VH-VL binders against DNA topoisomerase 1 (topA). Designs and how they scored, part 17

Target 1, 137 residues: DNA topoisomerase 1 (topA), of Thermoplasma acidophilum (q9hm08r4to140)
Amino acid sequence: FRIIIAEKADAGRRIAYFLSGGQVKSHRAKGTSYLEFEYNGSKTYLIPLSGHIVEADFESGYSDWNKIDLSDLIDARIVKNIKNKVAYQTLQAFRGKVEEIVIATDYDREGELIGVEALDIIKEGKEEIRRAKFSAL
Below, E stands for the ipSAE of ESMFold2; O stands for the ipSAE of OpenDDE; V2 stands for 0.75 times the mean of E and O plus 0.25 times the DockQ between their complexes.

## First folded at step 7 (VH-VL; framework fv_disitamab)

Design f4 (from b5 with heavy chain E57N; at its last look DockQ between E and O 0.06; V2 from the best seeds 0.00; counts 0 for: pae E 10.7 > 2, placed apart)
Fold by ESMFold2, look of step 7:
Structure f4 (fold): chain C 137 residues (1-137), chain A 119 residues (1-119), chain B 105 residues (1-105)
Amino acid sequence: as target 1 above (137 residues)
Amino acid sequence: EVQLVQSGAEVKKPGATVKISCKVSGYTFTDYYIHWVQQAPGKGLEWMGRVDPESGNTYYNQKFKDKATITADKSTDTAYMELSSLRSEDTAVYFCAREPWLRGYFDYWGQGTLVTVSS
Amino acid sequence: DIQMTQSPSSVSASVGDRVTITCKASQDISSWVAWYQQKPGKAPKLLIYAASSLQSGVPSRFSGSGSGTDFTLTISSLQPEDFATYYCQQSDSYTFGGGTKVEIK
């Protein structure tokens, strides 16, 4: 199945409604928050973020999303400095269960950093990773 | 139809505790947050806190964190708010209200419960 | 904390008048504002959400506008049933404005 990462809740809701034609199921319980819908016959989940998930700063070296290499040190930093617990827990719940991850954060430096934070939390390295722009929704 | 029905008015002495109920019907209780809002006599609305009926997780306005305890019982589709150590300034109407997912506004409200604290 | 400053505190108007109520946020809140009507002895009723979206069943004489820090609720032609107090609310922190009492002469 597919995961879409949106930078803001408003943008995430718009993307989900656009792709599903309005057939969106919301999940907002158990320390997680995400949207569920069908797109092109494939089950799709969208995780709306609300800014940075952790206090870590990855402003350099992340222009190629398919080649991000993360270490155990990053995991220790994430545990100590969680800023957005719901987003973190939601991403963790999907870790290792996803075939495709779509980063739909804003096309600016902050959006790139938020995308890297989300990937560090959710990917195990076997997923297909794409970058998408939904600016007109 | 969606309904939020609150328990009846209460008269309490200072120092007492009161527990207000908010029973919902017409929708799936665990799908929406339940909020509580205070309105002192002749005054405006003030948000107190919320509960996620699915998880029991709460989030409070700091002003009320030591006054109010908000809970939910999903076996009876009922949210509760307990007010402790009542004082005369706690005299108010208390509303429960429903929030659609991540929308931040309240589309359905209970009828309100007057709590009067008198010496 | 985000403060919501509502003005005026009260207004006295005639049936048929256009009434505008304003709400100013202490910081940029985009369009995350709701407006409520409350009649004496009753629960508040949602009128407008997301600054300008009209709630189902609300008469079209009610409208909302604004973005950023400055928001307005407009009643284009007051009716006798519009006598009430109106509140704005910031959607992220649930903070209410102080209210505006509309008194119909």
Scores: ipSAE 0.008, ipTM 0.541, lowest interface PAE 10.7, mean pLDDT 81
Fold by OpenDDE, look of step 7:
Structure f4 (fold): chain C 137 residues (1-137), chain A 119 residues (1-119), chain B 105 residues (1-105)
Amino acid sequence: as target 1 above (137 residues)
Amino acid sequence: EVQLVQSGAEVKKPGATVKISCKVSGYTFTDYYIHWVQQAPGKGLEWMGRVDPESGNTYYNQKFKDKATITADKSTDTAYMELSSLRSEDTAVYFCAREPWLRGYFDYWGQGTLVTVSS
Amino acid sequence: DIQMTQSPSSVSASVGDRVTITCKASQDISSWVAWYQQKPGKAPKLLIYAASSLQSGVPSRFSGSGSGTDFTLTISSLQPEDFATYYCQQSDSYTFGGGTKVEIK
């Protein structure tokens, strides 16, 4: 099936209803809402995101810059801390299963970053990846 | 402990209707889909449909869309399946099963309910 | 609808044998496959999900592999309790394979 990643709930709904011709199922699970519909003969899930999913940080041993040499930070591993657990878990659940991923986040710097975050979580290398722009959003 | 407990065996006449239940415990009812699966005697498994206990939304196998009606009662943590216009071909064991959200598999199953349709 | 063709329909084997069951999907379904074990009079039991992920509590002698259209369940060394019927299932629209009965030789 296909997933569409939207940046906001309202935008997501508009996309879903537009693509489906009005036949959309609304679901709620574990505190998150998502939409299900058929598009181009394929089951499609639309998942709206609320801001960033992850934030970059250093390993615990490097988190206090007052206690470490700056040169050590060059070799320090950057870790991604989960900011939105629900969104993270949702996308994680799709790994290895999705055939097509459509990133429909806003076409601005913030939207691109959020889109990349989502893609990094869900992508395993076999999926068709598309970037979609919706002017009415 | 996660449990799905189904109602007991049913014996019905052709044309009758039967409603079987699946009561869940050990987890939050509304966080998982409940599915129903048919298994005719000596035959394989066939997916019938699912319900989202939170919204009540359903999704059916086209083969069973006019046969089965699946519902969920959040107040009792119970899912139901009603089979209408029963025929001998509907004689089977029916299982309810839990699907973790967006996983596409069934990690816990009810014990099954035998429905026998005979004249 | 996605069809799942499971083979063989039955296999006779002995304790200690390596048993391989195959499931072929009518279209590419990525890793959307689960495997179940069912014993007579009992509900199916989940063994493998996402083609190769072992369900918690399932012995390591069970393994799953495959992607796209061809999937395999392998029992590396058959145990007495493994004589049962096994089913594959595609996770997109929940179609089951026809089943494979593993019986004593």
Scores: ipSAE 0.016, ipTM 0.654, lowest interface PAE 8.0, mean pLDDT 89
ESMFold2 (binder alone), look of step 7: mean pLDDT 92; pTM 0.944

Design f5 (from b5 with light chain S91Y; at its last look DockQ between E and O 0.06; V2 from the best seeds 0.00; counts 0 for: pae E 8.9 > 2, placed apart)
Fold by OpenDDE, look of step 7:
Structure f5 (fold): chain C 137 residues (1-137), chain A 119 residues (1-119), chain B 105 residues (1-105)
Amino acid sequence: as target 1 above (137 residues)
Amino acid sequence: EVQLVQSGAEVKKPGATVKISCKVSGYTFTDYYIHWVQQAPGKGLEWMGRVDPESGETYYNQKFKDKATITADKSTDTAYMELSSLRSEDTAVYFCAREPWLRGYFDYWGQGTLVTVSS
Amino acid sequence: DIQMTQSPSSVSASVGDRVTITCKASQDISSWVAWYQQKPGKAPKLLIYAASSLQSGVPSRFSGSGSGTDFTLTISSLQPEDFATYYCQQYDSYTFGGGTKVEIK
């Protein structure tokens, strides 16, 4: 099946209804809602996000950069802190089953970052990845 | 340890109704789908339907939509399947199985429940 | 509905043999196939998911391959405990193959 990742719930709904011709099912998944519909002959799930999913940080030993040599930071391990647990878990749950991933986050810098975050979570290896631009419908 | 424990074997008359249970333990009940699979004697596996224990939402194989009713009780970590209007053809072992959320496969199974329909 | 045609229905083999089971999907399902082992009177056991990923705890002699419509389960060197019935299953609508019984020659 296909996953479409939207940045906002309202935008996601509009996309789903537009692509499906109005035939959309609503589902609840671990505290978040997602939409199911058929598009282009394939089952499609639309997952709306609500901002950033993760935040990059350094390991606890490197959190105080004022006390650490910059050279040490270069070798420091980057840790991803989960900002949206539900979104993270939802995307992670789709990992390994998705055939196509469509990033439909806003077409700006923030949207690109959120899209990359989502992609990093859900992508396993063989998925087709697409970037979609949707105007405010 | 993850476990799915099903209720015991049932013997029913034609036309009767039976409800079998699948009690889970060792994990969060609401984080996984519960599915039911039919296996007639000496035959293969056939998917019947699933329930989302969190929402109660169900999805059925069209073949079993009028035969099976699947439910879940979050308070007891138990999924149920009710089979109505039993016929001899419904004689089979029925398995419950869990699906990791939206994974599409079944990683743990119940031991199976034999339902025998005989006049 | 997606059909899964599994072959052969049965195979006779000896300990140490290489055994190959095939599953053909009626349409392209990418790599979304699982394989199960079932012994008499027991529940099925997951062996492979995503066509080629080995489930934790499953011996390495089991392997899966394929994509699109043609999928294969391989037992590189059959062991006594491997005599059982095997099933493929597609993710989309949870359809199982007809099964393959691996019997002692």
Scores: ipSAE 0.013, ipTM 0.646, lowest interface PAE 8.3, mean pLDDT 89
Fold by ESMFold2, look of step 7:
Structure f5 (fold): chain C 137 residues (1-137), chain A 119 residues (1-119), chain B 105 residues (1-105)
Amino acid sequence: as target 1 above (137 residues)
Amino acid sequence: EVQLVQSGAEVKKPGATVKISCKVSGYTFTDYYIHWVQQAPGKGLEWMGRVDPESGETYYNQKFKDKATITADKSTDTAYMELSSLRSEDTAVYFCAREPWLRGYFDYWGQGTLVTVSS
Amino acid sequence: DIQMTQSPSSVSASVGDRVTITCKASQDISSWVAWYQQKPGKAPKLLIYAASSLQSGVPSRFSGSGSGTDFTLTISSLQPEDFATYYCQQYDSYTFGGGTKVEIK
């Protein structure tokens, strides 16, 4: 299935309703909400994030999503503190079950870094990864 | 209405153990972390640790990792903190607190439990 | 560990005064700061989250500001019920500032 990572719950709800035509199921996992709907014949889950998940930022080179590969993510430092335990656990629950990951966070430095953090948690390396902009919602 | 109700005050001798309860109501217990906070007499607040009631996973302030054991019983919607090998400096009010959805700060607190350790 | 240095440790003030309390983090914590009010014998009460967002039911005379390492809680016009101790908290690793006691002058 497809995972969409959105920044902020309101933006995530707007994206989900736009893509599904209003047929959205809301779920709770570990004190957060995520949305389930169907888009282009594939089951889709949208997970809104409201901030950074881990303590350390990734290096600037990771913000170029069209060139990122597994070896670059392996070089990222591992930190002791997970800033947002619930977000981390929610993303981990989907790890290994996903065919496509869509990063739909804001197109700014913070949004790009949040997207990279989420990708590192979910990705096993076989997934199709896409960066999407929903500026017209 | 969200409520966190703690067990009553305790008086203990040095070397004893105490277990404080924090029973929650008004929300789904397993969806939110429960934290514990110490406040020694006349002192400030100090974070001790937390539990994920769903998995039982804990994370401790290093200062308290050998003193406190935090648990959750999801069948009774109750979190617990056990303090072992009590010393006089463990005399304090202990609060439980809830961390709301994906946020990190504490929106609801228990009323506090005074633990007094005296020889 | 992220340390929160709160100042001043106490303030003697009158009703109607503007009171400013500061917290400095030992490293950049973006806006992950909450402010709490605690009256004697009571649990802390959340006032501000995300550095500047006012919790529901909190009077508008309370405001928060700052990002990065320097954060401020302001009470624009002190009321009798505002005499309390105030704590900042960074919620990356959940450390509190030392507290600021606001007392009647």
Scores: ipSAE 0.010, ipTM 0.539, lowest interface PAE 8.9, mean pLDDT 81
ESMFold2 (binder alone), look of step 7: mean pLDDT 93; pTM 0.945

Design f6 (from b5 with heavy chain E57N R103Q, light chain S31R; at its last look DockQ between E and O 0.13; V2 from the best seeds 0.00; counts 0 for: pae E 7.7 > 2, placed apart)
Fold by ESMFold2, look of step 7:
Structure f6 (fold): chain C 137 residues (1-137), chain A 119 residues (1-119), chain B 105 residues (1-105)
Amino acid sequence: as target 1 above (137 residues)
Amino acid sequence: EVQLVQSGAEVKKPGATVKISCKVSGYTFTDYYIHWVQQAPGKGLEWMGRVDPESGNTYYNQKFKDKATITADKSTDTAYMELSSLRSEDTAVYFCAREPWLQGYFDYWGQGTLVTVSS
Amino acid sequence: DIQMTQSPSSVSASVGDRVTITCKASQDISRWVAWYQQKPGKAPKLLIYAASSLQSGVPSRFSGSGSGTDFTLTISSLQPEDFATYYCQQSDSYTFGGGTKVEIK
């Protein structure tokens, strides 16, 4: 099946309505929403993201600035920290299970970063990946 | 608090039918699949089938497709499994369980319902 | 037909021991395995999903690892409440392994 990553819940609903001709099923799982519909003969799930899923941070032992000399932070490993655990878990559940991933976030820096974050969580390299702009919305 | 509460134990004669209920609370019933799992006395776990409570669509383990009928009632937040033409080999504990959508694992389980088929 | 083979069928261990249980899939299933604990007369309890993700409320002494066909559940320091039967499950087909009973030595 196909996954569409949208940046905002409202934009995601409009995209799903447009592609399905109005035949959209809404789901709420573990505190996030996603939409299910048929498009071009394929089952399609649309997952709206309302912001960043991860952030860059230091290794956990370096998070207390008052206890660490600043010169040690130059050598600290940078790790990703999960900002939105439910979104992360939702995307991770699709990892290795999808045939096509469509990034439909806004065509700006924020939307591109959100799209890359989602791809890093969900892709295993065999998926067909597409970047889409829905100008009709 | 997520809860799945099953109906009580049943004793049936061979050839009878039993209908087990699984009432959910603490979450939106239509957002998650409900599964049924058999455990014969002293045996392991065996998946039987699932229902999507929103659409009523089902998917069965081939072994149980002619034995079990799984349904959901959105008005009462209750899933059901009916077992037909009971035989002694159907004696087991039957669990309902919830699958977070598309994740494939069961995060909450009912307490189980013992069905005993005895002459 | 994906088969899930657990080993050992049982293990005898003492409190404080490190216990390792393995589950082997008949084909590549990526990371899509879950682990459950079941005590007599009780429903199974989810411990681990997606091979290595710890379910909320599960003690950190439980861990999972593996990908492809070989998966491991580890209890780093066995506690009295950990004597139970453990099941692996393939998350796409819902197929359970045969179970591993962890008994007190």
Scores: ipSAE 0.014, ipTM 0.574, lowest interface PAE 7.7, mean pLDDT 82
Fold by OpenDDE, look of step 7:
Structure f6 (fold): chain C 137 residues (1-137), chain A 119 residues (1-119), chain B 105 residues (1-105)
Amino acid sequence: as target 1 above (137 residues)
Amino acid sequence: EVQLVQSGAEVKKPGATVKISCKVSGYTFTDYYIHWVQQAPGKGLEWMGRVDPESGNTYYNQKFKDKATITADKSTDTAYMELSSLRSEDTAVYFCAREPWLQGYFDYWGQGTLVTVSS
Amino acid sequence: DIQMTQSPSSVSASVGDRVTITCKASQDISRWVAWYQQKPGKAPKLLIYAASSLQSGVPSRFSGSGSGTDFTLTISSLQPEDFATYYCQQSDSYTFGGGTKVEIK
């Protein structure tokens, strides 16, 4: 099946309804939020995001830049804090099961970053990856 | 500014019913779950249940399923909790709190409502 | 039901001290833990979510760590305004820990 990653819920819904001709099933549960529909004869899931999924930060003790030596940051461990639990869990749930991933986040720097975040979570290595723009929606 | 404003303190007799309100402002009411949390005097926090203001769907702690009824009114941006068959053990401060959709934490809280049950 | 065992129940500390509070979940809950601060007569305040994500506006001296069953809230250098009761909460079924009162030594 296919996964479409949208940057925002409204945009995601518009994409889903447009591609499906109005036949969309909504999945809403703890830890999951996505739309299901058929597009071009294949099952498609659309996962709407709401900004960044993760945020890079330093491990405990290194987050206060005013209190630490910059040289110490060289040895500091970078951790990824979760910013969006639902998105994170939803993407993880689809990991290893997807045949095609369509990144439909905004065509700007922020959208590219969010798209990469999503890919890092969902991609296992065998998926076909596509970048799409839905400007007419 | 996000605000959750609860109704005032209540004093009730055993067996009575009380309904407290939580009016929200500063955001779209239907985009967040509203939860209720009990705190008995000098005790910790205990989750009671939640309501989805958009659908009206509720989810309860089993401990409070027969005690509390949680509702939401979209026309007034207000969530409610009704406590029935009040007992002295129900004496507590009750908080409403906002959950970002399915995130599992509470980012904004009401100021709390003291409910006192005494004969 | 998932249980959250919080420890210690109370701790005496001085300004400038490093304070560590622990919560243990009865089962693996991944990273889905939040931490709150509550002062007397006030509503709880969110500090940390998703085990280690700092809520906006919360001082950087607060940090969270852990995954699976063991979680920790750390105050790197206790400030006068940090004397309060702290609670952990698991995000799946909203169970709170028993609380930890941080008192002045």
Scores: ipSAE 0.019, ipTM 0.682, lowest interface PAE 5.6, mean pLDDT 89
ESMFold2 (binder alone), look of step 7: mean pLDDT 93; pTM 0.950

## First folded at step 9 (VH-VL; framework fv_disitamab)

Design k2 (from f1 with heavy chain E54Y S55D; at its last look DockQ between E and O 0.60; V2 from the best seeds 0.00; counts 0 for: pae E 3.4 > 2)
Fold by OpenDDE, look of step 9:
Structure k2 (fold): chain C 137 residues (1-137), chain A 119 residues (1-119), chain B 105 residues (1-105)
Amino acid sequence: as target 1 above (137 residues)
Amino acid sequence: EVQLVQSGAEVKKPGATVKISCKVSGYTFTDYYIHWVQQAPGKGLEWMGRVDPYDGETYYNQKFKDKATITADKSTDTAYMELSSLRSEDTAVYFCAREPWLRGYFDYWGQGTLVTVSS
Amino acid sequence: DIQMTQSPSSVSASVGDRVTITCKASQDIRSWVAWYQQKPGKAPKLLIYAASSLQSGVPSRFSGSGSGTDFTLTISSLQPEDFATYYCQQSDSYTFGGGTKVEIK
């Protein structure tokens, strides 16, 4: 099956409408949220995000820049904190099962970053990865 | 059975504030959006805004952004709408309604709450 | 914001008549349209969702069609219990049409 990653809920809804022709199922339960529909003869799941999924921070002891030497930050570990729990859990639920991943986030720097975040979470092996723009939306 | 049960009718003076409730049952509260819809006497339906009970995210009709505050309490499966600075024009029946996530329609409705604003 | 212009505002009809209600959007709808029935003193009832899908329990005499900016609700053969006010609603920003009151002739 195919997964489409949208940057926002509204974009997700529009994409689902456009691709499905109107036949869409909504799934929101047990910490997961996604839309399901048939597209081009294949089962498709659309996962709408709400901006960034994760945020980067320094581990404990390095967050206060006034108390540490900047040179020490070079050795500091970066910790990823979950900002969007539902999106994170949804992507994890599909990890290792998806055949094709379509990144349909916005074509700007923010959209690219969000897309990479999603891929980092869901990508397991040799999934086909596509970058798509839906201009008709 | 899915049910949305709203609080009772309210009578308020101009300038006052009122908070009406919508308690849901028969389904998982956080799996659906809750919307609020205004219907003035003898008039049509007007969408006011919605809340996502999962994270409290709200989305408002621009017309009501300064009038209505919508919230949700997951501990009681209850959505709320607070109307501030009440005027006679705010006299109406207010409905809460359920939306399947990202489906854009309302499949279940509350019975409505009449709010009367008079001097 | 998207405006939904519903027509007619009222219609007089007899039992057995075919009734057609139209909603025109101010711009192309990029999601779905729903239709509701409301009787006096009651909450609206969902009839049609996703432009043409019949809600469970709704009689087959109700049907919906349309795309882009033009959407239609049709009652193929009006029954006594169908006298009510009907509303369209677009799913892009949740706006309603002005309503159509179906009255007995």
Scores: ipSAE 0.650, ipTM 0.874, lowest interface PAE 0.8, mean pLDDT 92
Fold by ESMFold2, look of step 9:
Structure k2 (fold): chain C 137 residues (1-137), chain A 119 residues (1-119), chain B 105 residues (1-105)
Amino acid sequence: as target 1 above (137 residues)
Amino acid sequence: EVQLVQSGAEVKKPGATVKISCKVSGYTFTDYYIHWVQQAPGKGLEWMGRVDPYDGETYYNQKFKDKATITADKSTDTAYMELSSLRSEDTAVYFCAREPWLRGYFDYWGQGTLVTVSS
Amino acid sequence: DIQMTQSPSSVSASVGDRVTITCKASQDIRSWVAWYQQKPGKAPKLLIYAASSLQSGVPSRFSGSGSGTDFTLTISSLQPEDFATYYCQQSDSYTFGGGTKVEIK
């Protein structure tokens, strides 16, 4: 089946309705959020993200900039924190189960980074990966 | 079992502010968008905006973006709409309604709240 | 943004009549339309979503059709409880049509 990753809920909704002709099921429950529809005879799921899924930060104890000596900042470790738990859990639930992943985030630096974040969570290496633009919506 | 219960009618003077509540029950508040819809006397329905109670994000009809402020309080399962700088043209019934997340239709509605703006 | 032009603005009809109400979207919205019924002093009630899907509990005499820009709500045999105002709504940005009042003839 196919996964489409969209950057925003409204953009993802428009993509899903455009491709399906308006026959879309929505799933929002504890821990996951996604849209489900048929496109070109294939079951398709769309995961709309609400911005970044993870963010880089310093390890615990460095996030309060007013209380940290700036010389210590050079040695601080950078870690990834989950910012959007629902997006993360939804992508993780589909990991290893997809044939095709379509990145449909905005064509700018922010959208490219969000797409890479999603791929890091969902792909195992066998998937066909495509980049798509839905500017007509 | 699903209910959206709105606060009672309001009478306000021009320039005042009003805050209308929409308390929900019988479902998980954060699974549905809450919308607000205006109906002026003898007129049709006009969509004003929505809030996602999950994270508080809003989306407004451009006509109302400087008039209305929509919020949600997860601790009380209540959505609010505040109308500022009231004018006589703001006299209307205001409905809240829920949308199954991203489905694009409103399956349950509040009973409506009449706001009257008069001198 | 997307405008919904609803016609007619009113209809005089008798019990048992077939009533047809139309909405035209300003651009292709595929099947992304809902229809509502509203009686005076009451909140609107959802009848149809996705242009043709009947909401649970709505009588089968109501049907919706259309895709693209032209959409139709049909009441196959008008009943006394069907005298009301009907609204279409496009589901992308939630714009309502102007309404159609169905009155007893």
Scores: ipSAE 0.389, ipTM 0.780, lowest interface PAE 3.0, mean pLDDT 85
ESMFold2 (binder alone), look of step 9: mean pLDDT 93; pTM 0.950
ESMFold2, look of step 10: ipSAE 0.321; ipTM 0.772
ESMFold2 (binder alone), look of step 10: mean pLDDT 93; pTM 0.949
OpenDDE, look of step 10: ipSAE 0.610; ipTM 0.864

